Miniprotein binders against q9h3h3. Designs and how they scored, part 276

Target 1, 235 residues: q9h3h3
Amino acid sequence: EDGFTAEHLAAEAMAADMDPWLVFDARTTPATELDAWLAKYPPSQVTRYGDPGSPNSEPVGWIAVYGQGYSPNSGDVQGLQAAWEALQTSGRPITPGTLRQLAITHHVLSGKWLMHLAPGFKLDHAWAGIARAVVEGQLQVAKVSPRAKEGGRQVICVYTDDFTDRLGVLEADSAIRAAGIKCLLTYKPDVYTYLGIYRANRWHLCPTLYESRFQLGGSARGSRVLDRANNVELT
Below, E stands for the ipSAE of ESMFold2; O stands for the ipSAE of OpenDDE; V2 stands for 0.75 times the mean of E and O plus 0.25 times the DockQ between their complexes.

## First folded at step 22 (miniprotein)

Design hR20 (at its last look DockQ between E and O 0.85; V2 from the best seeds 0.74)
Fold by OpenDDE base, look of step 22:
Structure hR20 (fold): chain B 235 residues (1-235), chain A 80 residues (1-80)
Amino acid sequence: as target 1 above (235 residues)
Amino acid sequence: SKTIEVTVTEETSPEEVAERIVKALKEGAEKVRLTAYGREAIERAWEAINIAAKRLGYRIVVTIEREDGKTIYTISLEKE
């Protein structure tokens, strides 16, 4: 949709991971400071390269909020990558189940709900709702991309600790919906990112496991979550 | 019965559970409830749900609950 390939967007995201982050860490910063921090660094105004007149003078890869219970555990990404190369060389069939087993074996279990929003008030408001939910302990960690020069959509990522814990994935969706977000959400495990598995990959693997659509008045969760691979609706 | 109960263990075949789900729903059960204890049984139950969904050829709705170290999947047909 945005003219960029999924591979280009992934490469840009990986490059952004290496630049400095603007972080609100609820483990070390009082929750009472969150509103001032959000006002200082609205995602629609924070620029990727620190453009003149932006809140940031230096490049920013991501804006992030860490909750009280956040513990960074990426697992054995190197072992995962080595096992993935060996698997490709073996000529064995590669399925979503294969990737799941690799992820479990190497403890690379993180995943994220993704939402794409145009720069502006709606993005900043959505981010503020997510940031509050993280600081209040309803979510563990979230990040948002800064504004690009091209003015493209920004992405908010809301993480869960285990993409294999379907209930945890659903609880995070519920918390996002409770924060007032009504847009389409897609859920992607980080293992797909680490292995370079994007849209239209040679293995025909879909990196999106779940889609969440907002629903008025129906479910206690305020959304319907679809397992794309199995055509199963989770409620 | 409006609700069919199935306990899934580490020894339970996903295919057998899937057959039970499909049979129950085809016979007019409103719900099928799978109870699974432990990671392996939870995954076997999920695999059974996936197999059943494929065999039915239409979307099913699954509610997931966690209670006292067990996971409960409640399966129903999507009401149009």
Scores: ipSAE 0.667, ipTM 0.879, lowest interface PAE 0.5, mean pLDDT 90
Fold by ESMFold2, look of step 22:
Structure hR20 (fold): chain B 235 residues (1-235), chain A 80 residues (1-80)
Amino acid sequence: as target 1 above (235 residues)
Amino acid sequence: SKTIEVTVTEETSPEEVAERIVKALKEGAEKVRLTAYGREAIERAWEAINIAAKRLGYRIVVTIEREDGKTIYTISLEKE
């Protein structure tokens, strides 16, 4: 069910983008207010539609923290989508390299480390650690899904600004591990999301570029990062 | 020295660099270091690494560093 679960979460994430977000913005809010905000809006308690007993009375799509250096720029998404349509009708092969080149050409370069956690204290603790890392400048921006009524897994997304900057992707992984996160992380460039390319796609593309597994003492970053499609370890 | 140095540019053939990586590692070099400046060169270096990994049939380890504005990919074979 892992592939179906991930695609349902991606579709729900797209729908959630349209609803209001709860945001702590370090560019305009003093860092000393972060702990109170985290206590008010733990992701295990903030509900998608504002259920009774929730801290929120209105729907919430995402809970997010923006760092001091966060500068939103999604790039030329419309041009990307047009070029994608043209590529599909051209008869030329569609490969990971082709998508990477489209993303570069249209400056749609952001990507994210993902982790999936059950609702509860572990989720709230992980989110708090990541939120502090963002406000302190070790990470740029992160978001977490609110609690669904069914109580399924929630997702934390930790963004990087350029998936082709592989050192930057590794540095984000290291910062996540330094916040005490030990679970499996997977990395997905946003280009796949904007083009609607999921795991079971007709082109057999793998939208997950990297897996990160926590590893005590084995590397300077505290994790092992693998590109399994190309059989390459990054360090 | 057991380290082979290769400079990658926007004109460099990724296939030719991949051949150099494979040859060097099979001949006993401990490391191959690719230096690239600028996005096109960096992506050509990464493409060469992926080609080399496929040709070798073994997992390779890529250490990534930045020095003086340049990206350095240092490539070695996984020992296991």
Scores: ipSAE 0.735, ipTM 0.910, lowest interface PAE 0.7, mean pLDDT 88
ESMFold2 (binder alone), look of step 22: mean pLDDT 84; pTM 0.814

Design hR21 (at its last look DockQ between E and O 0.77; V2 from the best seeds 0.59)
Fold by ESMFold2, look of step 22:
Structure hR21 (fold): chain B 235 residues (1-235), chain A 80 residues (1-80)
Amino acid sequence: as target 1 above (235 residues)
Amino acid sequence: SKTIEVTVTEETSPEEVAERIVKALKEGAEKVRLTAYGREAIERAWEAIQIAAKRLGYRIVVTIEREDGKTIYTISLEKE
């Protein structure tokens, strides 16, 4: 996929970010209300623009669940972007290491596990499992895209605080698998998104750090987590 | 078999640690254990692992643990 296609997807994602979100916030809402909320707003039926007959009458950009311990902090994104411009004009090599250092310096450390599922019971069931894991404290925050008109695949994003905390990233994978999810997961640090660096970029950077594949009986965590760019398995 | 122990600090060369990892594994060590305290040392250890993996040209397995406030990376060759 070329950089133009990725830019269009990024623009649509940013537009979704700015539309209203449907949020279950465990910090302000009793956990006993979660099941009713999930039943009212299944992601396979919540529509992006509020179609007639939808549970939602207004556009919805995202459906999200915030855990009790969730504390939003995206870091110094503007400083990160400025330093990125300076790095590009410096003539110095641009590598995954320099991106990691920029993210550390500017405290833009969040990242996310991603999964893509078709609309229907399987998606709604997976989301419900993730949402319960968030409210129960095994995960911190997750979101799922609403249904598009054509019913294309939807995405669940499960966030972690610090992509350099590799044990924490693995623990999130384990919690997702414990919720019964068997599909492919990919892990992407937010730094790449904020800098507009997508798969087809001129620096050959790989925005996906890890893939997680469900593996019956293969590992202690029930999945195989691989850094494919460097051919390293994490356990 | 032998486990090779390496302590990584904020001033440690990732390239030199990578060479120690590659040499140890090629010479038949079962494991190389990197111990690091603090973000800079931890990131240098991770960088060394990535360099070593590329130089080896085949998959390595990294077990990640935390013990006594230190991060432990235990590195071995993938067993089929």
Scores: ipSAE 0.756, ipTM 0.919, lowest interface PAE 0.6, mean pLDDT 89
Fold by OpenDDE base, look of step 22:
Structure hR21 (fold): chain B 235 residues (1-235), chain A 80 residues (1-80)
Amino acid sequence: as target 1 above (235 residues)
Amino acid sequence: SKTIEVTVTEETSPEEVAERIVKALKEGAEKVRLTAYGREAIERAWEAIQIAAKRLGYRIVVTIEREDGKTIYTISLEKE
């Protein structure tokens, strides 16, 4: 769809991780300041490189909100990468189960719900809903990409601590839906990002574990979540 | 019975649990409820669900609940 390969988008995301972030940290900042912060830094107006007239004068990699319970734990990413290289050299079959086991062994368990939205009011409104849910403790942490020069869709990432905790993944989906978001959501473990496993990889691994579709009048969750690997609906 | 109860332990084979799920659903059970205590049992239960889904060839619906340190999976067939 967007002319950029999944690899290019991932490389850009990794580069953005190294640039300064605009962060609202609920652990140190009163929740009452959130609305002013959101008004100051609407994602549709914050530019990747600090363009003239943008709210930011310097480059911004991500805009993020940290909840009260947020504790950054990336696990042993270096050990994970070394084990992945060794596994590739061994010629052993690589399956989603193999990656899951590597992630567990190295404690690299974080994952995220992803939504892609065009710049504008809908994006800013969605972000405000997510940010509020994070500050209120319904979600742990979220980030949104700034506006690119070329335009295109911005991504909101809502994290969970453990992609193997299916209930936690579902609870995050429910919280996102409760925030009023109705678009398609896809869930991706961070382990796939750290190992450079993108769409159309040589191992035919799907980096998307779950897909959430909004449903009117359905279950209390307001969505249907599909396990893509197993063709199982989670409720 | 409309609901079949299966307890999954660390010693339980995922294949055996999968066979029980498949059998129950084929025999007309509306739901299969898996109860798993501890991480290993939870993983085995999930593996069993995956195996069962593949064998049935139909989409299954799984409800996940937590209670008193256990995870409960309730499995049903989606009748397209």
Scores: ipSAE 0.308, ipTM 0.768, lowest interface PAE 1.2, mean pLDDT 88
ESMFold2 (binder alone), look of step 22: mean pLDDT 85; pTM 0.830

Design hR22 (at its last look DockQ between E and O 0.86; V2 from the best seeds 0.76)
Fold by OpenDDE base, look of step 22:
Structure hR22 (fold): chain B 235 residues (1-235), chain A 80 residues (1-80)
Amino acid sequence: as target 1 above (235 residues)
Amino acid sequence: SKTIEVTVTEETSPEEVAERIVKALKEGAEKVRLTAYGREAIERAWEAITIAAKRLGYRIVVTIEREDGKTIYTISLEKE
């Protein structure tokens, strides 16, 4: 267990969101250029701070691919945060249902499948598969963290527009599996990130809604998706 | 019957639907199919599923289908 608290990882992710991104935007760049871009910026070689000999000379927060249908809509994050502070002050019970309702009310509905991979060929290959799936319109948007100095695991994030659309969440899992990804996936709504709700939070809220495990020969989707909070398998 | 059909509306109680799910599965139904129209009914159906899962105390399997503006949840027991 990499000794970084979920809070440190979140703070690092937030800091990375503010640094420059390496982006392939399929809306403005021909799909035929994707392979050259992937070869130029393999995630295992792109460094967080632009280390000597890396493909990047400047700091990079994230490497991202935007699909043709990608429209950035973060909703009302400020209103969400204000409502969350008011809710905490009210002393009302806070449940996963409460957070869902806040997210709906403020239109903060994005969520992501997460996979953690060690730097190297497997990561770069996984990223290439995801990037292709985004450019081909099977996924909307994905990002991968650059290589850290400490050589820790890199994270690939594959976004969905609405974490409350369970079918859309499942379709994204299927597309990730179709891209050849076999590792464990976890799904986290962005609302939990914006509200600072991490593992071991004081409200005992699990920020991970779903877990996907690869399965050979079983479901048409190539995985089993588990709602851990409700003990429901989604197929 | 091997499959029990339940239509969920905006006025449908999640608890009542949950009771129907639990009863059907305990009585040997292979599947329970919930049909929900609109966002509110879809969420009520899901809430019913989560209540039913808790009451059963074991894992259930849910298939989700979307057709003609409706969502269909098909509930079954996990086959050992």
Scores: ipSAE 0.750, ipTM 0.915, lowest interface PAE 0.4, mean pLDDT 90
Fold by ESMFold2, look of step 22:
Structure hR22 (fold): chain B 235 residues (1-235), chain A 80 residues (1-80)
Amino acid sequence: as target 1 above (235 residues)
Amino acid sequence: SKTIEVTVTEETSPEEVAERIVKALKEGAEKVRLTAYGREAIERAWEAITIAAKRLGYRIVVTIEREDGKTIYTISLEKE
């Protein structure tokens, strides 16, 4: 891998964002074409840098599916970042509540459920289920990383449009579980990403708001969703 | 069973609601139900829940529902 530091992880994410994406956009592409697209570009076979013999000959940063209801709005990111700088010099406490208010004020409300899977059938099957859920309208937007040459785990990101809409976040978890996914999920608001707040940050903030763990008989959703920082279970 | 009902508005103190949640649950209420309409009230209700959870030191369970445009948080202690 290319290091363990937050700086290295951010640089890798920026590079992936800048490279071409493979996108199935349900707003412009008939749903009947989805299965062929999934078969052409399985995430376990699509390579990050376009290796010979891959379905792709050029670099791919992300493989993505946009649903019919996808309404892209990252919000006032520049204003958010400026207000964040001002907050750090203001003497006011930096808390999860302060970050939430900053995100609300600047309308940077998106967030994502994350799952990590090894390359192979289980990843491709999980991605196909998520992609179908997006095209069918149960989820809005998802992306999956391509295969890295070192064979590390890949990530599926399933977006929600408002991390303060806690029912919506739970509904996305439920849709993910209905697609047959049983692995650990973690939820991270995009505000943390835009402000560069990662696990080992100086404020000891937890960028992961929720964990979802599959369990039989725990809830109607088939999982337990926990806010570990506040020790609250959401159902 | 005993359920304590609280309506949360844009003018409601999250700290005072948190005190009510903690007191009710410690005194044996089975549930506390917060009803909130509108973003500001909903976020004040959630803030109250997080304050209460910290004060209790024991995991609480929050059921989230929407009914007629209102958000309902139903709060209980996790049973062993």
Scores: ipSAE 0.765, ipTM 0.922, lowest interface PAE 0.6, mean pLDDT 88
ESMFold2 (binder alone), look of step 22: mean pLDDT 84; pTM 0.815
ESMFold2, look of step 23: ipSAE 0.717; ipTM 0.908
ESMFold2 (binder alone), look of step 23: mean pLDDT 84; pTM 0.814
OpenDDE base, look of step 23: ipSAE 0.746; ipTM 0.913

Design hR23 (at its last look DockQ between E and O 0.90; V2 from the best seeds 0.78)
Fold by ESMFold2, look of step 22:
Order: C-alpha cells, then sequence, then structure tokens
Structure hR23 (fold): chain B 235 residues (1-235), chain A 80 residues (1-80)
C-alpha cells in the first residue's frame, strides 16, 4: 500500500536525521584533508548501525560535506507546519502553487537533487566528485546515506538554497554533471519533506519538480532537465 | 513578430500574460521573452508560464537567464 510505504520512509528518514552524522566541514577543516577523509569513509562501506569491520563503530545517519559558505537555515518550519494545517481546513484548493507560496512565506526554500546508486565503486566515485565540488565552492552542501544492512540503493542529496531560484537549480545540475555523474537526477523541494508529503499522498501532489537526464553532445550543460508534470523543459 | 517581449511586474496578472504567451506561440512567434525584477514579479512570470504550458498541451522550452538583477524567461516550442 502506497500510504503505508510513505509512512515507513518518513520514519526511516527521521531516525537517520536524529542519529550521528559524519561531516566534513570545509568551514573548519582544510581542503587538503578531504581526500583522506573520503578514503576513510566511503559511503559503500560506512554502515547504518556500525557493523563490525566497517569504518564506523557507531550508528551513522548521514555522511555530509559542508561547503565554505554553508549556513544552516531551515526557515520557519514551525510556522510552515501551522499554516499547512490551517490551509487544509480553509476550503482553499491545495495545489503546487499554494505549496510554493507557503514555502516562500515561511522561508522554507531549500531543495535537493537526488541520485540513487547501488553500493560500490560507482557510488563512492560519484560521492567523491560531489564532495570535491562542494569543497571547491561549486555546490553548497551534500549528503549521502550510509550502507543499509539490506544492501539496497543509497541516495546522494545535493542541496540548493532556494527551489524558486530556478537558474540556481539548473546551475547545481550542471555542477553535478561536471563532476562526471551520468545517472538520472530528480529534484525535490524540502517543503514536501517537512510536511510529510511523499509520492503516495492524498492530495496527489508531485514532490518531484524536475528530472535531469544526462545527454551526450550538443547541449551546453550535458543534460536535459524536464518538469514532467507540466511538460516543460528547462534550459 | 519573431520574438514577443513582455515585462512582468508585481501587479501583472499571470493569467493575462499566459494568454499572451499562448496566443503568440499559436500564431507562430518563435519566442516569448518575459523580464521580471524582484521575487513577486519573478513568481508571477513563472505562474504565467505554468498556466500557458497547461493551456498549450504540448511541451515548451524555458530558457532562464539572469542579467543585472533581472530574471529573463525565454519561452519557445520544443523543436521537432
Amino acid sequence: as target 1 above (235 residues)
Amino acid sequence: SKTIEVTVTEETSPEEVAERIVKALKEGAEKVRLTAYGREAIERAWEAIMIAAKRLGYRIVVTIEREDGKTIYTISLEKE
């Protein structure tokens, strides 16, 4: 059941958020230390709960890299959640536009490009490229999930600070591609996460705004970015 | 004409701009260029694009540029 699956995903995400994170913070750590850190904590080998033989002995919720200019700012999440409850009882339509306005009003503007990769060299190589792009200032902040016991695909999240800054979202896609990443990317504003709105939601909202597909040749950016719900290509 | 220019402000109706986009593209314009300054105008321009996309029923391409603090959305039909 889709609703059941969405609740399980939300619970797992909350648990990971609350467990310790492994962080390379460029604001306090010299960039020359990045390669050693990446070699110590490859995401395909960092385990969610600290298995024997892994680089971590304690649970890890996320592995993250903070860029030099990273300033944590979730916005007015409490006000957003209260306004969301009020909206649901107001009789006004719930649409992507009203969600966007709610996010703007409460300054919950961050979003993320997502990629899903199986554990192994390809995942670790992709993460290393992203981490370097963050430390070099081409991206602001990124995180990757640790390896789960089940051995399923892991996720890399590359954040942007304002999902309504559509040029900035495209620039982040371009920086990801410049790091050599060719897999499918999807873009999700954080407002959907804070409100618990996942794919199987009762409002039939689509939390994924954009898909980015690698495209060889011709294209200045090396990818094709599509808003499938509205049938719009962004370039 | 070949390119239709529209300035979008904080008081501009997204619905009216959407009508202009749809009309121009259906009448054979190659591009419609929206220029917006400031968050409210930028979001009104984007809303107009979303309305136009729904009304057209086929894919459009939006090129996004920033110049001197202004956002420029250039809208065209996907080339065959």
Scores: ipSAE 0.778, ipTM 0.921, lowest interface PAE 0.6, mean pLDDT 89
Fold by OpenDDE base, look of step 22:
Structure hR23 (fold): chain B 235 residues (1-235), chain A 80 residues (1-80)
Amino acid sequence: as target 1 above (235 residues)
Amino acid sequence: SKTIEVTVTEETSPEEVAERIVKALKEGAEKVRLTAYGREAIERAWEAIMIAAKRLGYRIVVTIEREDGKTIYTISLEKE
């Protein structure tokens, strides 16, 4: 939709991971400071390269909020990558189940709900709602991309610890909906990112496991979560 | 019966559970409830649901509940 390939967007995201982050860490910073921090660094105004007049003078890869229960555990990404190369060389069939087993074996279980929003008030408001939910302990960790020079959509990522814990994935969706977000959400495991599995990959693997659509008045969760690959709705 | 109960263990075949799900729903069960204890059984239950979904050829709705170290999947047909 935005003219960029999924591979280009992934490469940009990986490059952004290496730049400095603007972080609010609820483990070390009082929750009472969150509103001031959000006002200081609204995502729509924070620029990727620290443009003149932006709140940041230095490049920023991501703006992030860490909850009280956040523990960074990426698992054995190197072992995962080595096992993936060996699997490709073996000529064995590669399925979503294969990737799941690799992820479990190497403890690379993180995944994220993704939402794409145009820069502006709606983005900043959505981010503020997510950041509050993280600080209040309803979510563990979230990040948002800074404003690009091209003015493209920004992405908010809300993480879960285990993409194989379907209930945890659903609970995070519920918390996002409770924060007032009504846009389409997609859920992607990080293992697909680490293995370079994007849209239109040669294995025909869909990197999106779930989609969440907002629903008025129907479900206690305020959304419908669809497993597209299996044609299963989760409630 | 309106609800069919199935217990899934580590020894339970996903294919067998899938057949039970499909049969129950085709026979007019409103719900199929899978109870799984432990990680392996939980995954076997999910695999069974995926197999059943494919065999049915239409969308199913799954509710997930966690209670006392068990996971309960409640399967129903999407009401149009």
Scores: ipSAE 0.697, ipTM 0.896, lowest interface PAE 0.4, mean pLDDT 90
ESMFold2 (binder alone), look of step 22: mean pLDDT 84; pTM 0.816

Design hR24 (at its last look DockQ between E and O 0.90; V2 from the best seeds 0.76)
Fold by OpenDDE base, look of step 22:
Structure hR24 (fold): chain B 235 residues (1-235), chain A 80 residues (1-80)
Amino acid sequence: as target 1 above (235 residues)
Amino acid sequence: SKTIEVTVTEETSPEEVAERIVKALKEGAEKVRLTAYGREAIERAWEAIKIAAERLGYRIVVTIEREDGKTIYTISLEKE
């Protein structure tokens, strides 16, 4: 598996957040233009640094689609980080419940379903399905990483407004499945990213709250969502 | 009964609800339905589900429904 530590991938994702984004904003752009935009900027061809012959000449951090109901609300990330530093200094036990409470207190509630796909038609097709679902209002916002120089897997992120709203998390999974995506999905709150809590962290916190597996002929949702921490299947 | 109904309030003990869930499922109930109104009760219901899952030691299945400002959790055992 890709030899990059979860910390390296997170640092790269944070650096990409600072570069220009290619955005389709459904609030300002007619939905009828989506297909032309998708054809112009297929994620498998958009390059991270604007390589010669790519659709982009400039560096691109992310390709994103904003739905009609999208309102950027990151909450109080600075207050969250300060409270996290104070908590670490206090020597108090740190649990998933502690992080949840910090997130609620500072209104840092966003989370995302993640899927990793190799560059190519399957990625572009998956992205097109997600982008359409966002523009149609089934999802709020999604982004996909551009093609890296080294290749490797690209990530599609589908956001939900509140990782504590289990039903909202499940509804987003259902919408992703309805878009024809059958790969493994993992759900991560953004609070874990903001606090630098990755795989193999010193607190043994799992940053993945949920996993979704596609299921043929199963529940109306077309997937099984597992709460790993509690060993609960959500349907 | 095949389904046990439990209403969860802001004053409801998660541990007591967990005991009711575990007891009902061990006694052969097919489902336990928790009804919760408001954020606090919803979280207490979820805490009860977590405790029950831990005490049972095997995976449980939970359906979540939202209706008229209430959240309904329906708990069942995973049928092999």
Scores: ipSAE 0.702, ipTM 0.901, lowest interface PAE 0.4, mean pLDDT 90
Fold by ESMFold2, look of step 22:
Structure hR24 (fold): chain B 235 residues (1-235), chain A 80 residues (1-80)
Amino acid sequence: as target 1 above (235 residues)
Amino acid sequence: SKTIEVTVTEETSPEEVAERIVKALKEGAEKVRLTAYGREAIERAWEAIKIAAERLGYRIVVTIEREDGKTIYTISLEKE
């Protein structure tokens, strides 16, 4: 429960972001080296704080793979955060629409598909499939959390450039499914992450925009993608 | 026609488009197709879809395509 308050989640994410990352960068590293790197740093064995016996002796915030076409652009995050603070003190309504407009105004348009898995073979296998899809160019960038001391669930994040480009979000879902991923996926625009807005927040905002469930046929994309807040299925 | 075509622009009222979507589907149209070019029009079209879904009370299915730089939202009721 301690990991779900807005303040705790924001502080934990900030700490992980500031610690060293283990990165496979396809822009500068041959694809033939990927399998060895994956074997060296399985996410179920890489520890958050560098426990004895793990592959890392120092803290690791994230394990990431950058695709050959990856070009970082987080937008005007500082301006976004300032405008958010002003909104909170203004007395104006805070709605999904106002968050979306802030994201558009400040060009903080990226978002991510998320999956949560327990440490073990299933997590390592899923990460390997995603990492290969990134290096092969079907996805642009992904990261996975390292193992926490208490052995809780870990998260794989698969990024897209623009959460308002709904076709692009669906194409990323399809690429994830093509990598053999059958678990539940949820999609969260980065604006919610940068503002520290998580489930059970005081504004009753739903940070998850879409859910994707694997579907054994009857769908052009191999999954059912749903905007539950608006009861709309995307295909 | 079983398919109703609507062009959405940056001046288009999402509420008016939503009413057209709801009316067409209730009158038995199989599909409503919204065509939008540019971010503002695309977002107005999506807003109309959300409003229509709320008014209908049924899940709707939106097929999303890109053609000649335009976004096409094809809207239908969920099949049983």
Scores: ipSAE 0.723, ipTM 0.910, lowest interface PAE 0.7, mean pLDDT 88
ESMFold2 (binder alone), look of step 22: mean pLDDT 84; pTM 0.819

